# Ledger of designs, part 30: VHH binders against q12xb4

Target 1, 267 residues: q12xb4
Amino acid sequence: MLDFVGLGLFDEKDISLKGLEKIHNADKVYVEFYTSILMGTDLEKMEMLYKKKITVLSREDVEQHAEDWLVDAKDSNVVFLTGGDTMVSTTHVDLRLRAADMGIKTTLIHGASIASAICGLSGLQNYRFGKSVTIPHPYVSNRGVRVVSQTPYDTIKNNIEAGLHTAVFLDIDKDKGYMTVNQAMEILLEVEGKLGEGVMVDRLAVGIARAGSPSPVVKADYIEALRDYYLGGPLHIVVIPAELHFVEAEALVKLAGAPEGILENID
Below, E stands for the ipSAE of ESMFold2; O stands for the ipSAE of OpenDDE; V2 stands for 0.75 times the mean of E and O plus 0.25 times the DockQ between their complexes.

## First folded at step 19 (VHH; framework vhh_8pnl_2)

Design B2 (at its last look DockQ between E and O 0.68; V2 from the best seeds 0.00; counts 0 for: pae E 8.4 > 2)
Fold by OpenDDE, look of step 19:
Structure B2 (fold): chain B 267 residues (1-267), chain A 122 residues (1-122)
Amino acid sequence: as target 1 above (267 residues)
Amino acid sequence: QGQLVESGGGLVQPGGSLRLSCADAGFTFSSYAMAWYRQAPGKERELVAYITRGGRTNYADFVKGRFTISRDNAKSTLYLQMNSLKPEDTAMYYCAASIRYEWLDSKEYDYWGQGTRVTVSA
């Protein structure tokens, strides 16, 4: 059997009791840190609290070579740990499907997810969110050309037009590191400069850092201002609100330090 | 948008084969889902095939087992093996990349190639 267990948002204590129980009953415990990292802990602390040895799997181990370790789940209890909530904003559905193809029964133990935490932290209503998007790190092509994805810009635009908020995930790259809210704002503004559609001009944005920590930062401001706002260490995520309900606007002002002027535009 | 580069297109007779390649990815190739799209003259761009980061594949209905999408992460290259080509397959073929794992519509891919032309004609 293979148990997918979400670890939650920040440290080793965020795991559910059910998750911990799964670990205790496991013959083998794996963890991946390429989709998300618990910034408030480390492997040693995790192993100490969970009283179980944990094997770290690379992205390649999970996405290309899963069969090498999944086979253990045929005859034993295997736990697969991920930051956040299992199967949320991850590629692990593929892993689960692969397990199923191998005749391995799977279960899910849920954890706290950044996908829902951003609603609580910002005061934005979860049911008003549209398609989420990830901002990838810009890169230089083999031809020496800087390439910036326009997809986040377009997705945000479409959501706004539909009256929907956008959760904007920020790229985690093994080489380029954790994308910051500041970098995200710069990228969006860069795309705005290129396209000139006006979507990001004076656009309200919410930067969130270290959700689930004892010291999360939630800051709402116009993109141009937020670009220069220091949110501290990782992890970061961005929300781009569309039309705001009056409660949402009030929340952003009182809880996230949004400009009071946004209250004037609320019907 | 992107700097992906397609190659391998050309003129072939019906029933012939082509192997398309997509490369020049300065990004972390293995972290992206990949897809092939095509656009025939006067028609909308349509999905041909996509491959997840994990290697799972899906094909458009018109493919009917004739095409195979694959990826080589070590070479940062995407392939489309096209067999049993038909005149209806004549189109500009585009490579696309998405940092997302999920299947996306044509507007949700992060990077696109400039396309390679495939012409199937007797």
Scores: ipSAE 0.273, ipTM 0.697, lowest interface PAE 2.0, mean pLDDT 92
Fold by ESMFold2, look of step 19:
Structure B2 (fold): chain B 267 residues (1-267), chain A 122 residues (1-122)
Amino acid sequence: as target 1 above (267 residues)
Amino acid sequence: QGQLVESGGGLVQPGGSLRLSCADAGFTFSSYAMAWYRQAPGKERELVAYITRGGRTNYADFVKGRFTISRDNAKSTLYLQMNSLKPEDTAMYYCAASIRYEWLDSKEYDYWGQGTRVTVSA
């Protein structure tokens, strides 16, 4: 049997009681840290609280060599741990499909997801969100050209035109690190400068840092101002609101420090 | 606008073969799921095949058994081997890369190539 257990947002205490119960009954416990990481803990703290040895799987172990460890679940209780909620913003549905092909029963033990946390922290209504997007780190080609993905800009544009907010995930890379809200604002403004379509002009954004921690940061401001606002350490995420309902605008002002002037423009 | 460079397109007779390649020396292929898309004149862009970071492949029904997607991460190159080509396969073929999702629509891909034209005609 294979149980997927979400670890929640920030530290080892965010696991659900059901998740902890699954760990205690497990013969083998695996974790991956490449899709997300719990910034408030480490493997030693997790093993100490959960009272179980935890084997770390690399991206290659999970994506290229899954059958090597999935087979254990045919005759034993295996737990696979992921930050947040296991199937949200991960490719781990592939593991469930591979397990099904092998005749292995799977279950999901959910954890708190950043997708829901951004709604609570900002006060934006969850049903008002469109397609999400990730801003990947830019790179420099072998010809010396800076290459920046245009997809985040286009997704935000399409959502705004539909009256929908955009959740904007920020890239994690071993060499370039955790993308910050500041870097994300710079990238969006860079693409705006190339396209000139006005999508990022006078555009409100919400920067969120360390959701789930004792001291999260939630700051709403216009993109140009947010570019220069220090939100502290990782992990960061951005939300780009579209047209705001009155309650959403009040929430951004009162909970995220948005300029009070946004209340004058509510439809 | 394209970050990836496709090659290997051309004019071929029905029943023939072509091998498409996609590369950018500055691009780290192992970090991305990769796909081939095509767009015939006047039609919407459609998925041909994708390959995950871990090597799992998927094919559109209209190419199963005829096309093979593969990747060589050491050479930073994506391939599409196209066999038993039909006039219906005539299209622009695009390479795409995504950091996020395995089963993608075109709006979720982070990087796209410029395309290479494949024409299957007498």
Scores: ipSAE 0.012, ipTM 0.503, lowest interface PAE 8.4, mean pLDDT 88
ESMFold2 (binder alone), look of step 19: mean pLDDT 78; pTM 0.805

Design B3 (at its last look DockQ between E and O 0.77; V2 from the best seeds 0.00; counts 0 for: pae E 8.3 > 2, unsure alone 63.4 < 65)
Fold by OpenDDE, look of step 19:
Structure B3 (fold): chain B 267 residues (1-267), chain A 122 residues (1-122)
Amino acid sequence: as target 1 above (267 residues)
Amino acid sequence: QGQLVESGGGLVQPGGSLRLSCADAGFTFSSYAMAWYRQAPGKERELVARITRGGRTNYADFVKGRFTISRDNAKSTLYLQMNSLKPEDTAMYYCAALIRYEWLDSKEYDYWGQGTRVTVSA
């Protein structure tokens, strides 16, 4: 059996009791930190609390060589740990499907997810969110040209036009590190400069840092201002609101320090 | 808008084969789901094949087992093996990349290639 267990948002204590139970009953416990990482803990602390040895799997181990360790789940209980909620904002459904193809039964133990936490932290209603998007780190092509994805810009634009908020995930790269809200704002503004469609001009944005921690930061402001706002250490995520409900607007002002002027545009 | 580079297109007779390649342009190839799209003259761009980061594949209905999408992360290269080509397969073929998330449609892809032309004609 293969149990997918979400670890939650921030540290080793965020795991559910059911998740912990799965770990205790596991013959083998694996964890991946390439989709998300618990910034408030480390492997040693996790192992200490969970009283189980944990093997770290690389992205390659999970995505290209899963059969090498999945086979254990045929005859024993294997737990696969991920930050957040299992299968959320990940491609691990592929892993689950692979397990299924191998005749391995799978279960899911859910954890707290940043996908829902951003709603609680910002006051924005979850049912008003559209497609989420990830801002990838820009890169320099083999031709020496800086390449910036326009997809986040377009996705946000489409959501706004539909009256939907956008959860904007920020790239985690082993070499380039954790993308910050500041970098995200810069990238969006860079794309705005290129396209000139006006989507990001004076656009309200919410920066969130260290969700689930004892000291999360939630700051709402116009993109140009938020770009220069210090949110502290990782992890960061961005929400781009569309049209706001009056409760949402009030929440952003009172809870996230949004400009009071946003209240004037509420019907 | 992307810097992906497609290659392998050309002129082939019906029933012939081509192998398209999409090379890494400097981004972390293994972090992306990949896809092939095509656009025939006067037609809209359409999905040909997709491959997840984990290597799971999906094909358009018209493929009918004729094409195979694959990826080599070590070489940062995406492939499309096209067999039993038909005149209807004549199109510009594009490589696309999407970071992390599963694909839904063509608008979600972060990067696009410039395309490679495939012409199937007797």
Scores: ipSAE 0.092, ipTM 0.614, lowest interface PAE 2.7, mean pLDDT 91
Fold by ESMFold2, look of step 19:
Structure B3 (fold): chain B 267 residues (1-267), chain A 122 residues (1-122)
Amino acid sequence: as target 1 above (267 residues)
Amino acid sequence: QGQLVESGGGLVQPGGSLRLSCADAGFTFSSYAMAWYRQAPGKERELVARITRGGRTNYADFVKGRFTISRDNAKSTLYLQMNSLKPEDTAMYYCAALIRYEWLDSKEYDYWGQGTRVTVSA
């Protein structure tokens, strides 16, 4: 049997009681730390609380060599741990499909997802969100040119035109690190400078840091101002609102420190 | 703006084979899902094949087992092995990269190559 268990948002205590029960009854427990990172914990703290040895799997182990460890689930209880909710914003449905091909029963034990946390922290209505996007770190090509993806800009533009908010995930790279809200604002302004379509001009954004921690940061401001606002340590996420319902605007002002001027000309 | 570099295109007879490659220095290949697209003159760009970061593949119906997409993360290279080529396969072939998500339409890829020409004539 293979149980997928979400670890939630921040630390080892965010696991559900159902998730912990599965770990306690497992013969093997695996975790991957490459799709997301729980900033409030580490492997030692997890093993101490869960009272179980945990084997860390690399992306290659999960994505190319999954059958090497999945076979154990044919006649024993295997748990696979993922930050957040296992199937949200990951490719891990592939593991469920491979397990099904091998005759292995799977279950999902959900964890809190950043997708719901951004709604609660900001007050933005979940039904008002369009397609999400990730801002990749820029890179320098073999021709010596700085390459910046325009896709996040275009996704935000299309969502705004449809009256929909955009959840903007920020890249995690082994060498370049965790992208910050500040870096994300700079990238969006850089693309605006090239395209000149006005999408990022006088545009409100919401920066969120350390969702699920005891002291998350939620800050709303215009992109130019948010570019220079310190949100502290990782992990960061951005939301770009479209037109705000009056309750959403009030929430951003009262809960995220948005300029009170956004309350004019709303709804 | 594309800095991914395709190679391996050329002129080939019907029934022949070609192997296309796609790479770029400084590109963190393992972080991206990859795809091959093609565009014939006067037609819209269309998907040929996709491959996830973990190596799962998906092919357009017209491929019908003739093409194989693969990736080599250690060499940071994407491949398209094209067998049993037909005149209808004549097109510019582009590689594309998408961070995080695996199967999206062409408008949502983060990076594109400049293309390599494949011509099948007889």
Scores: ipSAE 0.012, ipTM 0.524, lowest interface PAE 8.3, mean pLDDT 88
ESMFold2 (binder alone), look of step 19: mean pLDDT 78; pTM 0.795

Design B4 (at its last look DockQ between E and O 0.45; V2 from the best seeds 0.00; counts 0 for: pae E 19.4 > 2)
Fold by ESMFold2, look of step 19:
Parts: C-alpha cells; sequence; structure tokens
Structure B4 (fold): chain B 267 residues (1-267), chain A 122 residues (1-122)
C-alpha cells in the first residue's frame, strides 16, 4: 500500500489527523522537499512530532529510481509525504501510474494547498482563476544575453482578456534563491518594456508571503508599488486579478490593503 | 534553473533525416516533462511532440510515424529523431520544459531554449 500524504502549507502541525494516522501505521515514511518547502519546520521537528523516522528522497529518487522504494509498498505500508496537497502543482500522478503498473494500491490523504489558500487569503473567488504560471529566474545565455521568459506575461494577458485571475508561482533555485514578489514585479515590468502591450500598466497585483503561518502577509497594490514593498521572508506567491467583482475588490481593500480607489472602478 | 540548448539543426534534402538534441547545461533535466515545438516563418509556434518523465509520448497529428521523441536522463538530453523530412517541416525547433504539467500546452511550459533551425530544401 502506498499512501500519499499532504503536509499542508507551513509547518509540521499542518498535517491532517488522517495523515498522521497513516504515518504512525507506516513501515516506511518518505518525503520529498523539491516540489515545495515547509518554511516553518525541518526534518528533525517533523520526526519529533510524527514519532517516525523519515527518509528524504531526492528528485532523482522519485523520478528516475522510483522502483527502488516503490517495491516496498507491495508487502508493507509506505507513506510518501509532500508539501501542500500531493497531486496539486506536482507531477506525482505519474508516480501513481507507475505504482498501478506494479500492482500497488495507492491512496491520497489531502493537505491544504496554496492553490486554495490564495483564495481564502485574498478573498478572490476560486472559480475565476485561469491557468497558472511560474516566473522563472532570468539567466544569462552562453552568448552573454539576458534571457527573461515571456510566458508569464502572455499567460496573464490571456487570462485578463478572458476575465480570469492568474496565480503566479515564483521560482525556487539553489543558487538564485527564493524569488520574491519584488523580483517578480521587476521581471513583469521588464517584459512589459519589451512588448509594450500595456498589460502591466496600472495593473493590480496581490503579493502573498508565508501562507499558513501565524502571520502571513497579503498585500495588494499596483505592480510598480509592489516592486518596492517588503513582504519579509519566503515563500512568496503572486496573484494578478482580472476584472473584480465588488466583493473581491472590497476584500482586497479591507484584507490586503489595496488602494481604496479600486472600488470606484467597479460597476 | 539552467539553460536548455538545442543543436542538430541544418539543411537537409526532402526524404532525409536529422536528429535534434536539447541539453540541460544548468539544471537537472530529469526533473521536467519535455516537449518539442516548431515555428515556421510567419506562423504560430506549434507542438511537435511531448514526453513525460516516465517516457510516455504524445505527437502532433502531422508528425506521427515520421518523428520520434526520446530522452536520456543520464545524459540530460532530449532528442527528436526526424525521418522522411518534407519541405513543410522547415522551421525553428524549440525544446521546452514544464515543472507543473506532464501534458502542458504552449503557455504551460516554464523553460524554453533559443531554438535550432531546420531547413528542408526542395
Amino acid sequence: as target 1 above (267 residues)
Amino acid sequence: QGQLVESGGGLVQPGGSLRLSCADAGFTFSSYAMAWYRQAPGKERELVARITRGGRTNYADFVKGRFTISRDNAKSTLYLQMNSLKPEDTAMYYCAASIRYEWGDYKEYDYWGQGTRVTVSA
């Protein structure tokens, strides 16, 4: 049996009672930290609370060498932990398919996902979100040219034209670090300077930091103002709203500090 | 994350073969679902083929039977073997990588290479 257990948003306490029960009854417990990081905890705290030794799997262990540990689930209880909700914003459905090919039963024990948390924190309605996107860190090519992805700009444009909000995930890189809302705003403005289509001109954005912590930060403002607004430590995420329903705009003003003037543009 | 670099493009006669490569110079290639796209002059960029981490493949209708996508995770390289080439295959060919989707559309790929040109002369 292989149980996928979501760890939730922030720390070791976010696990569900069902998840904890699965861990307690497991013969083997594995975790991966490469799709998401719980900023409020570490492996030692997790092992202390869960009262179980946890083996960390690298991306290669999960993606290239899955059979090395999946075979244990044929004859024992194996738990696989990931931040958030296990199948949301991950490619782990392929792992379930591999397990099925091996005759291994799988289950899902859900955790709170950032995809739903942004709706609750901002007051934006979940059914009004379009396709999400990630802003990757810019890089310099072998030929000395700075490369900045245009895909986030285009995705935001298409969603706005369809009346849909965009969840914008921010890159995590071992060398360049956790991308901040400030960096994301700068990148979007840089692409606007190249494309000149006006998508980021006078555009409202919502910066969210440390969802699930005791003191998350939710700040809405125009992109140019958010570029210089400090949200504190990681992890950060951005939402770009499209047209706002009145209740959504009221929520951004009252809950995220959006400029009150956005209420005057709503009819 | 690193840089995807395409190579293997060039001039080829109709009916010929070419193998494109896409190497990861700066990050772990095996961590992403991958795809090949192409863009002919004056046309929109279009999907050619996709491959998951587990090696499952999907091909555009115009390409099935002539092209083969594959990956070698040990060498961090994506391949496109192109056989029976036709003049309409003339395009810039791009590799792409996705962290979020195994079967993503154009807007769902997070990382792109700069492209390699394929010209099939009559």
Scores: ipSAE 0.000, ipTM 0.147, lowest interface PAE 19.4, mean pLDDT 87
Fold by OpenDDE, look of step 19:
Structure B4 (fold): chain B 267 residues (1-267), chain A 122 residues (1-122)
Amino acid sequence: as target 1 above (267 residues)
Amino acid sequence: QGQLVESGGGLVQPGGSLRLSCADAGFTFSSYAMAWYRQAPGKERELVARITRGGRTNYADFVKGRFTISRDNAKSTLYLQMNSLKPEDTAMYYCAASIRYEWGDYKEYDYWGQGTRVTVSA
């Protein structure tokens, strides 16, 4: 059996009791930190609390070589740990399908997810969200040209036009590190400069840092201002609101320090 | 948008084969889902095949087992093996990359190639 267990948002204590139970009953415990990482803990602390040895799997181990360790789940209980909630904003459905193809039964133990936490932290209603998007780190092509994805800009634009908020995930790269809200704002403004469609000009944005921690930061401001706002250490995520409900607007002002002027545009 | 570079296109007779490649990207290839699209003259761009980061594949209905999408992460290269080509397969073929798992719409891809032309004609 293979149990997918979400670890939650921030540290080793965020795991559910059911998740902990799965770990205790496991013959083998694996964890991946390439989709997300618990910034408030480390492997040693995790192992200490969970009283189980944990093997770290690379992205390649999970995405290309899963059969090498999945086979253990045929005859024993294997737990696969991920930050956040299992299967959320990950490619691990592929892993689950692979397990299924191998005749391995799978279960899911859910954890707290940044996908829902951003709603609680910002005051924005989850049902008002559209398609989420990830801002990838810009890169330099083999030709030496800087390449910036326009997809986030377009996705946000489409959501706004539909009256939907956008959860904007920020790239985690093994080489480039954790993208910050500041970098995200810069990228969006860079794309705005290129396209000139006006989508990001004076656009309200919410920066969130260290959700689930004892000291999360939630800051709402116009992109130009937020770009220069220090949110502290990782992890970061961005929400781009569309049309706001009056309660949402009030929440952003009172809870996230949004400019009071946003209240004037509420019907 | 992107700097992906397609290659391998050309003129082939019906029933012939081509192998397209997509490379020359400076991004972390293994972190991206990949796809092939094509656009025939006067037609909209359409999905041909896509491959997840984990290697799972999906094909358009018209492919009917004729094409195979694959990836080599070590070489940061995407492939499209096209067999049993038909005149209807004549199009500009584009490589696309998406960092997101929940991709589907062509607008959701982060990077695109310039395309390689495939012409199938007797």
Scores: ipSAE 0.151, ipTM 0.643, lowest interface PAE 2.3, mean pLDDT 92
ESMFold2 (binder alone), look of step 19: mean pLDDT 80; pTM 0.821

Design B5 (at its last look DockQ between E and O 0.01; V2 from the best seeds 0.00; counts 0 for: pae E 4.4 > 2, placed apart)
Fold by OpenDDE, look of step 19:
Structure B5 (fold): chain B 267 residues (1-267), chain A 122 residues (1-122)
Amino acid sequence: as target 1 above (267 residues)
Amino acid sequence: QGQLVESGGGLVQPGGSLRLSCADAGFTFSSYYMAWYRQAPGKERELVARITRGGRTNYADFVKGRFTISRDNAKSTLYLQMNSLKPEDTAMYYCAASIRYEWGDYKEYDYWGQGTRVTVSA
């Protein structure tokens, strides 16, 4: 059996009791930190609390060589740990499918997800969100050209036009690190500069840092201002609100320090 | 199913005050997202104020602190205290309630009162 267990948002204590139970009953416990990481803990602390040895899997181990360790789940209990909620904002459904193809029964133990936490932190209603998107780190192509994805810009634009908020996930890269809200704002503004569609001009944005921690930071401001706002250490995520309900607007002002001007002309 | 009945309208001089009431004899009052609307002759109906189930309030720009929307769940009554009334406030005032998710992007209410007329004139 293969149990997918979400670890939650921040540290080793965020795991559910059911998740912990799965770990305790596991013959082998794996974890991946390439999709998300618990910034408030480390492997040692996790192992100490969970009373189980944990093997870290690389992206390659999961995406290319999963069969090598999945086979253990045919005749033993294997737990696969991920930050946040399992299968959320990850491609691990593929892993689950591979397991299924191998005749391995799988279960899911859910954890707290940033996808929902951003709503609680910002005051924005979850059901008012549209398609989410990730801002990837810009990269230099093989031809030596710097590539900045326009997909986030377009996704945000489409959501705004539909009156929907956008959860904007920020890239995690082994080499480039954790993308910050500041970097995200810069990228969006860069794309704005290229496209000139006006989507990001004076656009309200919400930066969130260290959700699930004892000291989360939520800051709402116009992109131009938010770009220069220091939110502290990772992880960061961005929400781009569309039309706000008056309670959402009030929440952003009172809870996230949004400019009071956003309270005007609320429909 | 709720039945909304407005009262408290009347003739008042500029600068005067009125308190409108909206009583509900139907569904659980606390379940409603509620609002006051008004419609002046020859004009479209417009939002005056709204109040969430939890009591959070929002006002139209023209209210400018003059009006206060409140609710008494125990009495199943919605109020609109209107102070510093102006001739421009002359309208039929309607109470509206919705059992829908109040955070949604909708403009329709499930229930409407028949309205109470407010006339502000010297």
Scores: ipSAE 0.040, ipTM 0.602, lowest interface PAE 2.9, mean pLDDT 92
Fold by ESMFold2, look of step 19:
Structure B5 (fold): chain B 267 residues (1-267), chain A 122 residues (1-122)
Amino acid sequence: as target 1 above (267 residues)
Amino acid sequence: QGQLVESGGGLVQPGGSLRLSCADAGFTFSSYYMAWYRQAPGKERELVARITRGGRTNYADFVKGRFTISRDNAKSTLYLQMNSLKPEDTAMYYCAASIRYEWGDYKEYDYWGQGTRVTVSA
């Protein structure tokens, strides 16, 4: 049997009781740290609380060599741990499909996902979100030219035109590090300077840091102001609101410190 | 303009082979889903093959086992091995990168190359 167990948002304590029971009954426990990072914990803390040895799998182990470890689930209990909720914003449904082809039963033990946490922290309704996007770190080309992706700007534009909010994920890079809200605001403004379409002009954004921690930060302001607002350490995410209903706008003002003037433009 | 750079195109006879390469310095290759697209003159770009960050591949139906996409993250290079080439394969071939696994409109990729021409003449 293969049990997929979500680890939740921040630290080793975010696992569900059902998830912990699966770990306790497991013959082998695997984890991957490449789709998400739990900033409040590490492998040692996880092993100490869960009282199980945990084997870290690489992206290649999961994507190219899955059958090498999946085969154990034919006659033993195997647990696969993922930050957040295992099937959300991952390609891990592929593992379920491969397991099914091998005659292996799978189960999902859910964990809290950043996709739902941004709704709770901001007060924005999940029904009003459009396509999400990730801002990649800019890079310098072989010719020494700075290259910045335009795709996040275009996605936000399309969502705004449809009255939909955008969840904006921020790149994690081995060398360039965890992208901050400040960097994201600078990138969006840089693309605005090139395109001149006004999408980022007087645009409200919500910066969120350390969701699920004891000290999360949720700050809403215009993009230009957020460029200079320090939200502290990682991980960061951005939400770009579009059409706001009264309750959403009130939540941004009261819970995220948005300028009170946004209430004057609400239905 | 300092983006991804394709190479390896050229003129070949039907049944021949070519190996396309795509690279750029400073690009953190391992973070990206990569793809090859092609565009014949006057036609819309179409997907040829995709490869995930971990190496899983997906191919357009017209490939029919003739093309192989691969990546070398240490060299920051994407490859397309094209075998059994047909005149219908004549097109500009483009390398593309996405920080997110994108299925659908090619306009949503983050970075593109300038293209390399492949001509298959009878």
Scores: ipSAE 0.333, ipTM 0.728, lowest interface PAE 4.4, mean pLDDT 89
ESMFold2 (binder alone), look of step 19: mean pLDDT 81; pTM 0.828

